VHH binders against Uncharacterized AAA family ATPase y4kL. Designs and how they scored, part 17

Target 1, 330 residues: Uncharacterized AAA family ATPase y4kL, of Sinorhizobium fredii (p55530)
Amino acid sequence: MARGELMKKLLASYGRDEDFRAVAEQIIDEEEKKNNRVLARTLRKTLEAGPQRTQSAPKALAPLIPFPEAAADFVERIEPEHNRNDIVLSAANVRVLLGLVKEFRRADEIRQHGLKVRSKMLFCGPPGCGKTLCAEIFAAELGLPLFRVKLDRLISSYLGETATNIRKTFEFARKQPCVLFFDEFDALARTRDDSGEHNELRRVVNSLLLFIDNMQPKGFLIAATNLDRSLDAAIWRRFDEVLWFDRPEAAMIGRFLKLKFKNVPVAFDPARNSAALEGYSFAEIERVCTQAIKAMIIERRKQVQERDFNRALQDEARRRAGQARLAPMI
Short names: E, the ipSAE of ESMFold2; O, the ipSAE of OpenDDE; V2, 0.75 times the mean of E and O plus 0.25 times the DockQ between their complexes.

## First folded at step 8 (VHH)

Design s32 (framework vhh_7uia_1; at its last look DockQ between E and O 0.02; V2 from the best seeds 0.00; counts 0 for: pae O 17.1 > 2, off the site)
Fold by ESMFold2, look of step 9:
Structure s32 (fold): chain B 330 residues (1-330), chain A 120 residues (1-120)
Amino acid sequence: as target 1 above (330 residues)
Amino acid sequence: QLQLVETGGGLVKPGGSLRLSCVVSGFTFSSYDMAWVRQAPGKELEWVSSISGYGGSTYYEDSVKGRFTISTDNAKNTLYLQMSSLKPEDTAVYYCAAGYSRDSSEYDYWGQGTQVTVSS
């Protein structure tokens, strides 16, 4: 290929990392053929640093509209720290998420046909099963800013200005494509059940539900809840999709274990423990993995030993037994 | 929405070598496993090799162990199958597959296939 043609391909690949890398590698290979080894090495080092810098750090998000000062106490922006390679999702959940992205990318076309775009999701499942992490990765992979609403602060602040702060928060989020995330949505279920003594809190909750219902996100609204039982029908119907984050089965546990030990030398096959870990959350399994890795480091060993993993598992079993004893009486 | 495109098939003499490539494009929210699956003329699909997206472990069907090597290049978003010491019984259409399970019956995405023919 003529060198000018390679430069044209390089410029045409702007913003498309795989195309850019392919052309850049061809340029470097051509310089090596010309015996320009110093230049080729320099270009190779630049290319390796660049793609890792791009892939290891999220792409720069669009500039944000500043929060109103009062809303900043109830909402925070979450900086992306994770990518798709940090999570294990079921095929069913991936399919749902991809369908939502397809609708998002065709939103204007769908609305021209008089149809609604799904934009409000409910993440249900036990604690520690990846709901918050999924929301972070979903936003990061779409290049959307993620705003977390602090429900416990917002609901517990039932002074007369709370409804105004809710309104300001939703108005800010409505003005930009973003993911608005309500973690620990369980607080709404508790508040609606306690109607006799907290009329002002009920009014705040009802106002929040009305804003969720009437919101037209330019991106997505995600609520995460740990409740095993059905939510109040009034809350449930606000959402277009529900994703289930169950405790992992053996195959998912095996994949998760391999992921957690991916760059860590091990003296055993961690995936052999998949069946023994059924019933555990991803968070509990991660703790077993991190404690085993820490044991290797503390004892200055070159590999994680099976005994380190087994001890961490025993410790986690004790913690689970202790938590069961602390469960509140109804 | 992953899309898979295989290349590198062709005609080779017994004892020869080929390298198959599978370029992966598209969008997803999780790591995934990848595999090569082949179909000989008049036969059912046969799983050949897999590589885990969760830690990079590799697995091989018994008849190809020691002759075939599966690998991935994340920088190129490409899966490879290096085939050596090829035999006439390796003649097949080779498919690239990807999914959130290592079971070939559970793969979510498939390529169009590339023909490998081992003959004198």
Scores: ipSAE 0.011, ipTM 0.447, lowest interface PAE 9.2, mean pLDDT 77
Fold by OpenDDE, look of step 9:
Structure s32 (fold): chain B 330 residues (1-330), chain A 120 residues (1-120)
Amino acid sequence: as target 1 above (330 residues)
Amino acid sequence: QLQLVETGGGLVKPGGSLRLSCVVSGFTFSSYDMAWVRQAPGKELEWVSSISGYGGSTYYEDSVKGRFTISTDNAKNTLYLQMSSLKPEDTAVYYCAAGYSRDSSEYDYWGQGTQVTVSS
């Protein structure tokens, strides 16, 4: 396409983020083909630096078959707010996730060969290490709606109507391609270990596990747990794939810091502090970054200073120390 | 075997209408987003329209908006493109494709295409 036509398309796509990006990518590709590598690189960088307007999922997601009113208390639809550029993952997790996406795209062909498609995933790792975010981005990448199941609420309400609600939830998930996300899956494991007075609760938990085992989703089932030790071997075998979300290494922290300060003027290199943040979760690191940025705003400075970052880190360290004091001596 | 087969192309006068059909075999519409892509002589592939396998949301290129309508018949496993108010600029080979709308740059499955010619 003539450069002029692409420009016209680009201007016409103003306000349509997906279209804008698509046209921008075409322009970049054309420049690459013309061996204008410097320009192509600059354009790509500019495109990436621009406010990643969350590709608003085409708003017109067809009216999701409304969850039965009864399931609305336990199931929440999560709208995608993030994209693949908003997360830092290990190389291993990236490989696994990309493989799952490819497999999903070829699912019908795979099934024709008499093979089963991987559809059940277990996310394991400490809180704040990106499990929920990963599920969101994964669903968005596939163009599937994400539904979060509130297990705590299900467990607390297990009398009479809960079994029906669980069934309805799974039936709903079977009818349409979606990602069903079970957060705090360790709550189920805890219930199984409690030998005491809650026979009915155990039955409900077992029923839920059976539904998970028998479910053949058109999309994905994802369970997230903070405690890997609490899950028995039987639970592990129920999942087709396991992803580990460990606390980030220095290299991952560096990437994350670059990401968080990408659109913020800084007077220092945040990545130099990556070693000091080892042992922290992504959520904790994000808090440090946010507080440092807030300091800049409050003091009406033009750039985040290293002192802002260091102070924020000290505050986070204090917070962490306080939480450790409150943790019941198990 | 997964197949997409386009039909309905032909010669039409400016202002006329055509209905393209794409019969899908080997997979279900719910598994993929479906799209129409066209290629005019000497031009690059151009995305025309998409319909989501989930929810049935429809999307159109600006140049065809209001003139073209994409739809599916699940019972017939067929994708349609109703074209009205056709213009000479709409002359192209029209391809049926299956993939994901968010990754519209690459479709997983393609038909052989059907020729649409708009001429006085």
Scores: ipSAE 0.000, ipTM 0.209, lowest interface PAE 17.1, mean pLDDT 83
Fold by ESMFold2-Fast, scan of step 8:
Structure s32 (fold): chain B 330 residues (1-330), chain A 120 residues (1-120)
Amino acid sequence: as target 1 above (330 residues)
Amino acid sequence: QLQLVETGGGLVKPGGSLRLSCVVSGFTFSSYDMAWVRQAPGKELEWVSSISGYGGSTYYEDSVKGRFTISTDNAKNTLYLQMSSLKPEDTAVYYCAAGYSRDSSEYDYWGQGTQVTVSS
């Protein structure tokens, strides 16, 4: 076939993947027949690399709200994988979250009385205490899409800019009810504390704080920080609610252990180990549970033994001690 | 929530001076870029001057450089525009604006405006 005719067929197959591939392979075969083996090889590699780069392995789900491609490096949509039965929250946090759900459902009535609806939350506490999981479950319970923003990446992307338009970047979040989740918010807090940093970085930080102040979300804006009670009061004032995600106390640990072992046979009462786990984050406790279950599987047993749990706890304590040893070196 | 209230406008003769004030409430003053934007009768909005919230850097439209001075008093949450050597061409409604100092279309908050008339 003439080259021009093959090129016409290729363009005509745009949007029809099987037809496109058939024509592309025909072009590659013609190059091989002409003894252009290097070109044929290059074209085949290009064709095969394209599908590998663009192929989606899971079933394609149409996104509810698209966001700008320019924001793809620091904004991602989170698909809910968990429900309210997968998290252990303090009574105080449950009360606040339920109040926010009720206000959201009656937002129009509240606004008709000239009153504001609470829409901005700050999640504070050490890493691994359920902040991101809580945001995911909260969005899922309300049927709202969840978008996570990595602040360190966003701030880095806007360095060198004198006229940053953060508002425009997040305009998609105002068009429909959604949850905008700002992760790593301590990056913003630490930058604000640094007196000697570059003027452009301070401008980006101030623009982000201004965006948070001025945004009127149809759903919710949630920021999460690893800072505890040391957080600057100026930052707290920007939010309608501040929720504290502390390391769990014995009662919460007991509930969490029962949750993690609910579908796994155990030869002991995991909740009796609650006191030994005080001071551990939920993520650390989950690692202990996961390692104990893996030990059962590896040893080909039908139930988790107390010794599996005790060894996993010892391994986690060792890991924890190692991390504490490394932190002062930084 | 956030409010900007301008005062200080009035009638002045060419070559005269006038100081505009903008009282800001409902937010941390130093976190915003503040600006003065004017609109002459029958004309579009024209950015006049801005001051950066992060460094206090000042910027001016070419026609007002050397005649106008923008400043802030953080203790009073007040933005000022000191106008000197006023010309009939400066006649306009002057608006206080908060947001980004990029251009007039990018500001998120606006005051009600204050009238400045320069005539004999």
Scores: ipSAE 0.000, ipTM 0.092, lowest interface PAE 23.4, mean pLDDT 74
ESMFold2 (binder alone), look of step 9: mean pLDDT 82; pTM 0.844

Design s33 (framework vhh_7uia_1)
Fold by ESMFold2-Fast, scan of step 8:
Structure s33 (fold): chain B 330 residues (1-330), chain A 120 residues (1-120)
Amino acid sequence: as target 1 above (330 residues)
Amino acid sequence: QLQLVETGGGLVKPGGSLRLSCVVSGFTFSSYDMAWVRQAPGKELEWVSSISGYGGSTYYEDSVKGRFTISTDNAKNTLYLQMSSLKPEDTAVYYCAAGYSRTPSEYDYWGQGTQVTVSS
């Protein structure tokens, strides 16, 4: 719908709160389609934070159940800045995620038949391959709040704590449908491999794993690991699904390049460079695209030239080689 | 076109060893996790082992851990499963599979399978 038509509908909804909200949602959706994400997010926050319009029983919008003050150092709510059009996923990952969405939407019916709903996922893969972005978009598509847990900080904060205390800290996540995201899950493997040291840390880790085993989330629990070393089979058994986020293949690179250049004119076919980017992570490829766009802007050109892209790729290759000398890289 | 072809199955005595091979065409190993999945007579599909497309990290079902070794040879586009200390319970059709899941029904590509029989 044209913008003027939406504005007319908004004015016509005056005094009709439900109709006003419906039109406001449509306006926000149109801004998202135009890639005005900052505006769309601002409008949604304004709409949700707005005062209740009913006069008979004034009520503020009920906030999401807050997490304890003690958890503020290692739990944060993530506001989505991206949608499904901003990510490139493998066909295998799309299939699994769609299956999970379908089960979630029919969860009550599935449970009425005495069956379990899949709710626990492990995201595995090298850094920069979209694990955190995928969790954010998945939560946004389901309309669920996303809470990120910084696992290293959690473990350090709960030295000597019991399973009951860990469970109590995450009570907010059990009271409402949400996505609980454990970042840097590798921290558990590091702690368990440590022999003859920190029995308290091992107790916290064991309590957290027991929490994961016994948790019946109303939404989802997602853990993310870098998969830069062998993961213990005992850890996998705790999850309903394991999704792999490897470095992209040529077809995925081609789609990603089109995505990154969708709002910028280019004088060459970006997809023809897919082969040259094989073995690079999505984050590395994004850096190449960003540097090429910056070169266009600095040189005051109207199109990204292939030479801008090639120079950016050369710079990323040099950065990669330098990093490999300081610390082993993928 | 992606194709998986398994070889190396056969009859072996308990305690023996056998090496399965899967020749892969049409993709790079870094784009997929490679897996071995087996199906014993009258049983459901059982995931046996996986090797990641990243770093070559290997994973095993508890009953085969320490006895089976998964590996790849990128130059030959071949996935291997080295099986040692074989038991009658290992008798099954072994499938090579490619995808990003441990759930057998959700793998993108499958080979035709190779029979492994462990009996005296």
Scores: ipSAE 0.000, ipTM 0.131, lowest interface PAE 17.8, mean pLDDT 75

Design s36 (framework vhh_7uia_1)
Fold by ESMFold2-Fast, scan of step 8:
Structure s36 (fold): chain B 330 residues (1-330), chain A 120 residues (1-120)
Amino acid sequence: as target 1 above (330 residues)
Amino acid sequence: QLQLVETGGGLVKPGGSLRLSCVVSGFTFSSYDMAWVRQAPGKELEWVSSISGYGGSTYYEDSVKGRFTISTDNAKNTLYLQMSSLKPEDTAVYYCAAGYSRDYYGMDYWGQGTQVTVSS
């Protein structure tokens, strides 16, 4: 097939992973037929290793760190798909994160002076405001592997087990630099406040809190919670830093819209819609942008029209109204 | 003690090329993101290009894509900007910057700048 036709098919497969792979395989096969075997092998390796929809250059993967098979039900390794250019953060959060990175890179010198390095963070805020994405990008920028821990599953797995077994499960994080990301951390607060008959559950929760208190990770421990600003002070005291991930202000929304439409032609200034999106989470705003882009593609237009954006916004507003009726208090 | 020093600026004709260099001292620059930011006479600062300290991922402003190439030599603690097909619109003071975020202009360390003038 002509190279131009294959390139047209590749571009037309945007957003369809299986079609994209089929066309990419055809391009690789054509290079093999031309006796460009080194190029064909390089392209195949790139196709197998890289995320097919990333707008950024591929990032080198952090070293693999083994963890116990017993932990497989509640610990998963997250491969970074994003970098700092894919996130919008408050100035306050950027300042704290930069300070943590600086201390980490000078950790040995700080410890030689008998001082402690900050290593424990609590990420607080409503869902969809960038907590998980921030942990991923933070780990990626440091070149550290990210392990996500699902606390509800962890608690269930350790019913009837000893506190010593919990510590042994996470010893890999003490021995090798990594980021442990404890998702659904509000599960611990909810269980702690429960007055019911759950002696085993309370014992496991207390063991986890003691583990967090006494843990000295080589890298970082990050916990994420959907709890609001009235969070129990006893929980805050366990962490070196608390970062607040609020719904974005107009200026942050403007930057986020510019980011989401960076590689897509638009017939309007997306940032002028920042005020209309106040009160929306980053996840909700991303859905609006995605739906506007899909409308452009479906209608076979060359650029996103403001009407596409406005219709997507109306649809998201209806979705929010429905979700508010089902979960009015987050 | 931490310092960035830019060199390589000068006067060139339209369509010409220049290579800017930034020597970093007092820290290992592979630990930082590096960026080139320019300021044309009477205009605001404009981000031109960035390279990540980890993985060497590169990013460019749309007007310079295909004409400029950012690169590093970690052994020499040096950042480069290879500029080709230069236009009068590229006339500016070019600054080398180091930090952890290019998009916020929140770079911790900045050089004093080097002048690039594109004129016939």
Scores: ipSAE 0.000, ipTM 0.129, lowest interface PAE 19.1, mean pLDDT 74

Design s37 (framework vhh_7uia_1)
Fold by ESMFold2-Fast, scan of step 8:
Structure s37 (fold): chain B 330 residues (1-330), chain A 119 residues (1-119)
Amino acid sequence: as target 1 above (330 residues)
Amino acid sequence: QLQLVETGGGLVKPGGSLRLSCVVSGFTFSSYDMAWVRQAPGKELEWVSSISGYGGSTYYEDSVKGRFTISTDNAKNTLYLQMSSLKPEDTAVYYCAKGYSRDSAFDYWGQGTQVTVSS
């Protein structure tokens, strides 16, 4: 057995390949010195063999994909911090997403039969209902890198530019499997006024829509928009799938509450509040849970009390009332 | 489990009116978004109108704006589509839907109701 201090150093070197190998060699050497040759040989073979890492998606995250310097101001690579256990989705959305995963994994076979693989999705729904989180988790599940496009900055950057420049900027997404995510897609509706001073904005919008039409990604193109905006039928018809991210129903709320309190002791059954939370978005429910947990910490208690939850819910209801008063002014 | 039952379809002359109803079990409309979708003979499914859950905001396809009105009655758990100034091109099967998924992923729970506009 290696010394405890040396084992601690090995754990501390996690994520540092050079340091990890150096400490691993020290452990092997210590075992040889202790005349434990069988263990030393086994550890050496394991270290030399390495993990069976695959570079092929969807089994592992694809290597870092470079993108053009011109895109750096409006394209951002997102590193996944969540997995499928961190999201609650409707049964309808789960069914569609699982179908897309299966189709992607059999993409070569489907294409051999002369058929297209579904690759373009539009996520529609009110804010705070999990659209962005879903895109992140979907990319992580497939082992694909996620690139978030800041649509307002993209539109601004391409004022006076041609459709060919947009296509050139996103050629990196055609060559390697990835998820290209256009957030705040309803920004297109705001730039559609027909005036002389904004004709270039309309041309950039039309060029982006044409780009979406002609895009054949090896992975996926996802756009997200809020349901509180009017969306032309011509826009959503460009996508293979349109997924609705509605406010959660009681069963989904119950699952979400269990998820948010998973690592925190609770003195009550949060699921009993599911019915009272119908009509709230996931973001609103998360705020209630977070505020209840903060109250426990501030008051130096070991469990979230039902009163903490009720107070947080009352505060969230007050915020909603305030937003309703201000919405007509904004 | 959602169950949607559409009624109110029928034969009507151009310029006439019909009101479609969709009775829902398992939830309330004040919490969820609902839509009407139609399919004309030999054509793809076409989104017609939506109503947002909490806010009650309404949205319409351009060809039906000013002629159709979507509404809910939360006490009856019922979605309505009031159709006025009907045209022959409105002839279709109308479906009550929660969410929309294209091609191989239709998320419709109702059997639909036939609307025929013929002179």
Scores: ipSAE 0.000, ipTM 0.125, lowest interface PAE 19.1, mean pLDDT 73

Design s38 (framework vhh_7uia_1)
Fold by ESMFold2-Fast, scan of step 8:
Structure s38 (fold): chain B 330 residues (1-330), chain A 119 residues (1-119)
Amino acid sequence: as target 1 above (330 residues)
Amino acid sequence: QLQLVETGGGLVKPGGSLRLSCVVSGFTFSSYDMAWVRQAPGKELEWVSSISGYGGSTYYEDSVKGRFTISTDNAKNTLYLQMSSLKPEDTAVYYCARGYSRDYYFDYWGQGTQVTVSS
């Protein structure tokens, strides 16, 4: 049925607990049939875990094993807000990710044959090309909690600490199925020369790399870096798979524009602007689309005009030019 | 397949000049920011120069300002680094890189070309 009818029935069942639950179950079932399994699972979990006749506190549901307080400054749990229909990926990345999902679902059978399951991924590419969004959607599709670690903050927090303390901090991730996502892996990925000097920073880096090597995740470990294939071979060898998140080609840009304007009327064909957007990241293209939609709303129009899009594109081009100054590498 | 191929390196005497070239394939060259990055033996990477894909704005590390010139030939998909008044301190492997001009983010690198400045 139409979503409007189900929503109307849900509101009409207010104060009738049995009717409310029946309609909620129907809505969840409809979302599951539409392959919106992330939304369906989120709704079902909310329905089952929610307080009886009381608003759930805005507090996020704690995982079975929480991360320790000492890690709160650099570890956070991410709740999924997106599904597979919200991202544009290369065919190569889709194939790898689907293979990993299949192995995960049959992990026990694979291990019974004495074989290893792929569990460690490195996401490479410029900022704004979907690395974090992909990790979120991947975790959601598997029904696993996502824990994001900001590597720069972790390194700073562990200056003067032991390798044992790093391992102890991440013990929660070994004891439960989850996705552990190391953001800003650039802090480690540029270590190409071992100068033979022992300093505190190098010690923390080596301890974290050793942790990654020895970790046997029950789910996945994902690291994201802005560096490319010129990465140190020692970094590459630590991961089962390396996925490339390049700036989108014209065809992917066209699909992304169609996705961003799917629920917004437009007076022009956005896909015909795909060539003009070559070289832009998905984040930059999203900013252009968002600004064009805002212009429509502010001016109280019913459609995004080509003029709105062109002005937003010019604004993004100016922003991009302003960011062209690189700081010297220290 | 994306490729960046550097040429033009070699031995040169102090005060001499060299022109490095980087031929790129597999992407629309003029749509991307391009950079030259160098690494002396046993030292970390040092950004040298970059050029914006839009408007052609150029940027240089302080030690090379006035001596090096970055440029592009969009018709040939080629990035250049014209190096003059070379010093022994300029001895390094020079890499061509594609990326945004934000915080050293480079998504593709060449294999590098050796520049040695010595008597």
Scores: ipSAE 0.000, ipTM 0.156, lowest interface PAE 19.5, mean pLDDT 75

Design s40 (from u9 with D103L F104S W105P; framework vhh_7uia_1)
Fold by ESMFold2-Fast, scan of step 8:
Structure s40 (fold): chain B 330 residues (1-330), chain A 121 residues (1-121)
Amino acid sequence: as target 1 above (330 residues)
Amino acid sequence: QLQLVETGGGLVKPGGSLRLSCVVSGFTFSSYDMAWVRQAPGKELEWVSSISGYGGSTYYEDSVKGRFTISTDNAKNTLYLQMSSLKPEDTAVYYCAAGYSRLSPESYDYWGQGTQVTVSS
């Protein structure tokens, strides 16, 4: 149809939203066919941002939850920058997380039957294996605000305090759904297992554990620890679920490499290098991928070469060897 | 009585457009992630696109980015997949699915009956 005919149809559709949209889409398609891509894109954005839905658009943010100003020193709101395409999880962890999501979405029905909903998780495993990223993606997928608790600052702020005072600080998390994320929880676990040299710190730790026991969050409480399977049983029994984030096995490494090179041309099959990366954390593997891509860019090549990847791997291996040689700092 | 019913499939020429609809009944629409999953003849299920029930965030398989748009109309309890610039490779049975997804078809709990999309000259 000629442009004038489409314009006449558009005007004739005034007051009929579905007809108007159909004609507007025809006009946009014609501009795309004429290779007026910039105009077509602008028109589509204008149509999508129409006045009728400008104020009725989905709410800009997850619910704003007020919390005490005193907590600002150790509680921060995290804005999610990652989605499920940025993470590789074990089948066991996926199964548990799916179960938790299902219970959360059916929480009112479950509670009406007099049953409790699982809401407390402990994430265990070495650093760089996706614990924090998993909490961020989990919160984002549920549309819940994520609050990270800095345990070292919290401990300092609550020396001599009781579980009741800690509970009052986090009461905002009971009023509406959110995710409370206690990072580096192993600091509390080590203090509890200590010989008794730090009685004040142990008091704060016991108060926090009691707070966890008594808390009934509307959303979730997640604690993350770098401790391996040596964790005190008295601690993990306080959680509804314990998820292990181990260093990835070859199959998971292969999937991760495919994700990291998804939008980057490569002259080799990255997954064939999965065996060489066994024993590396996801963070270490990501550094290898990033360095290989940077080498391609710096050398002005069109594809990542296998030699770029092998050099990046060698550099990461040297970095690991260097760290292993360092004596613990006092 | 949870049910997903797809419509809108059909025969389309390469470069054409088609809109799939999925009417949802028996559950709160915003409580689930919704997805479109397709299966070409003789191939395994392939995740195409999903939209988060809580946040409305959208995700796409790379082969369909820029060509397909997933959306919802909560008032109509309907999920849509607007497909443009269709290719012969897009020929498949398209399924509407609900659940939580890590981009894995086996993570969805509820599935529709499927609607056939055929792209040929």
Scores: ipSAE 0.000, ipTM 0.201, lowest interface PAE 15.8, mean pLDDT 75

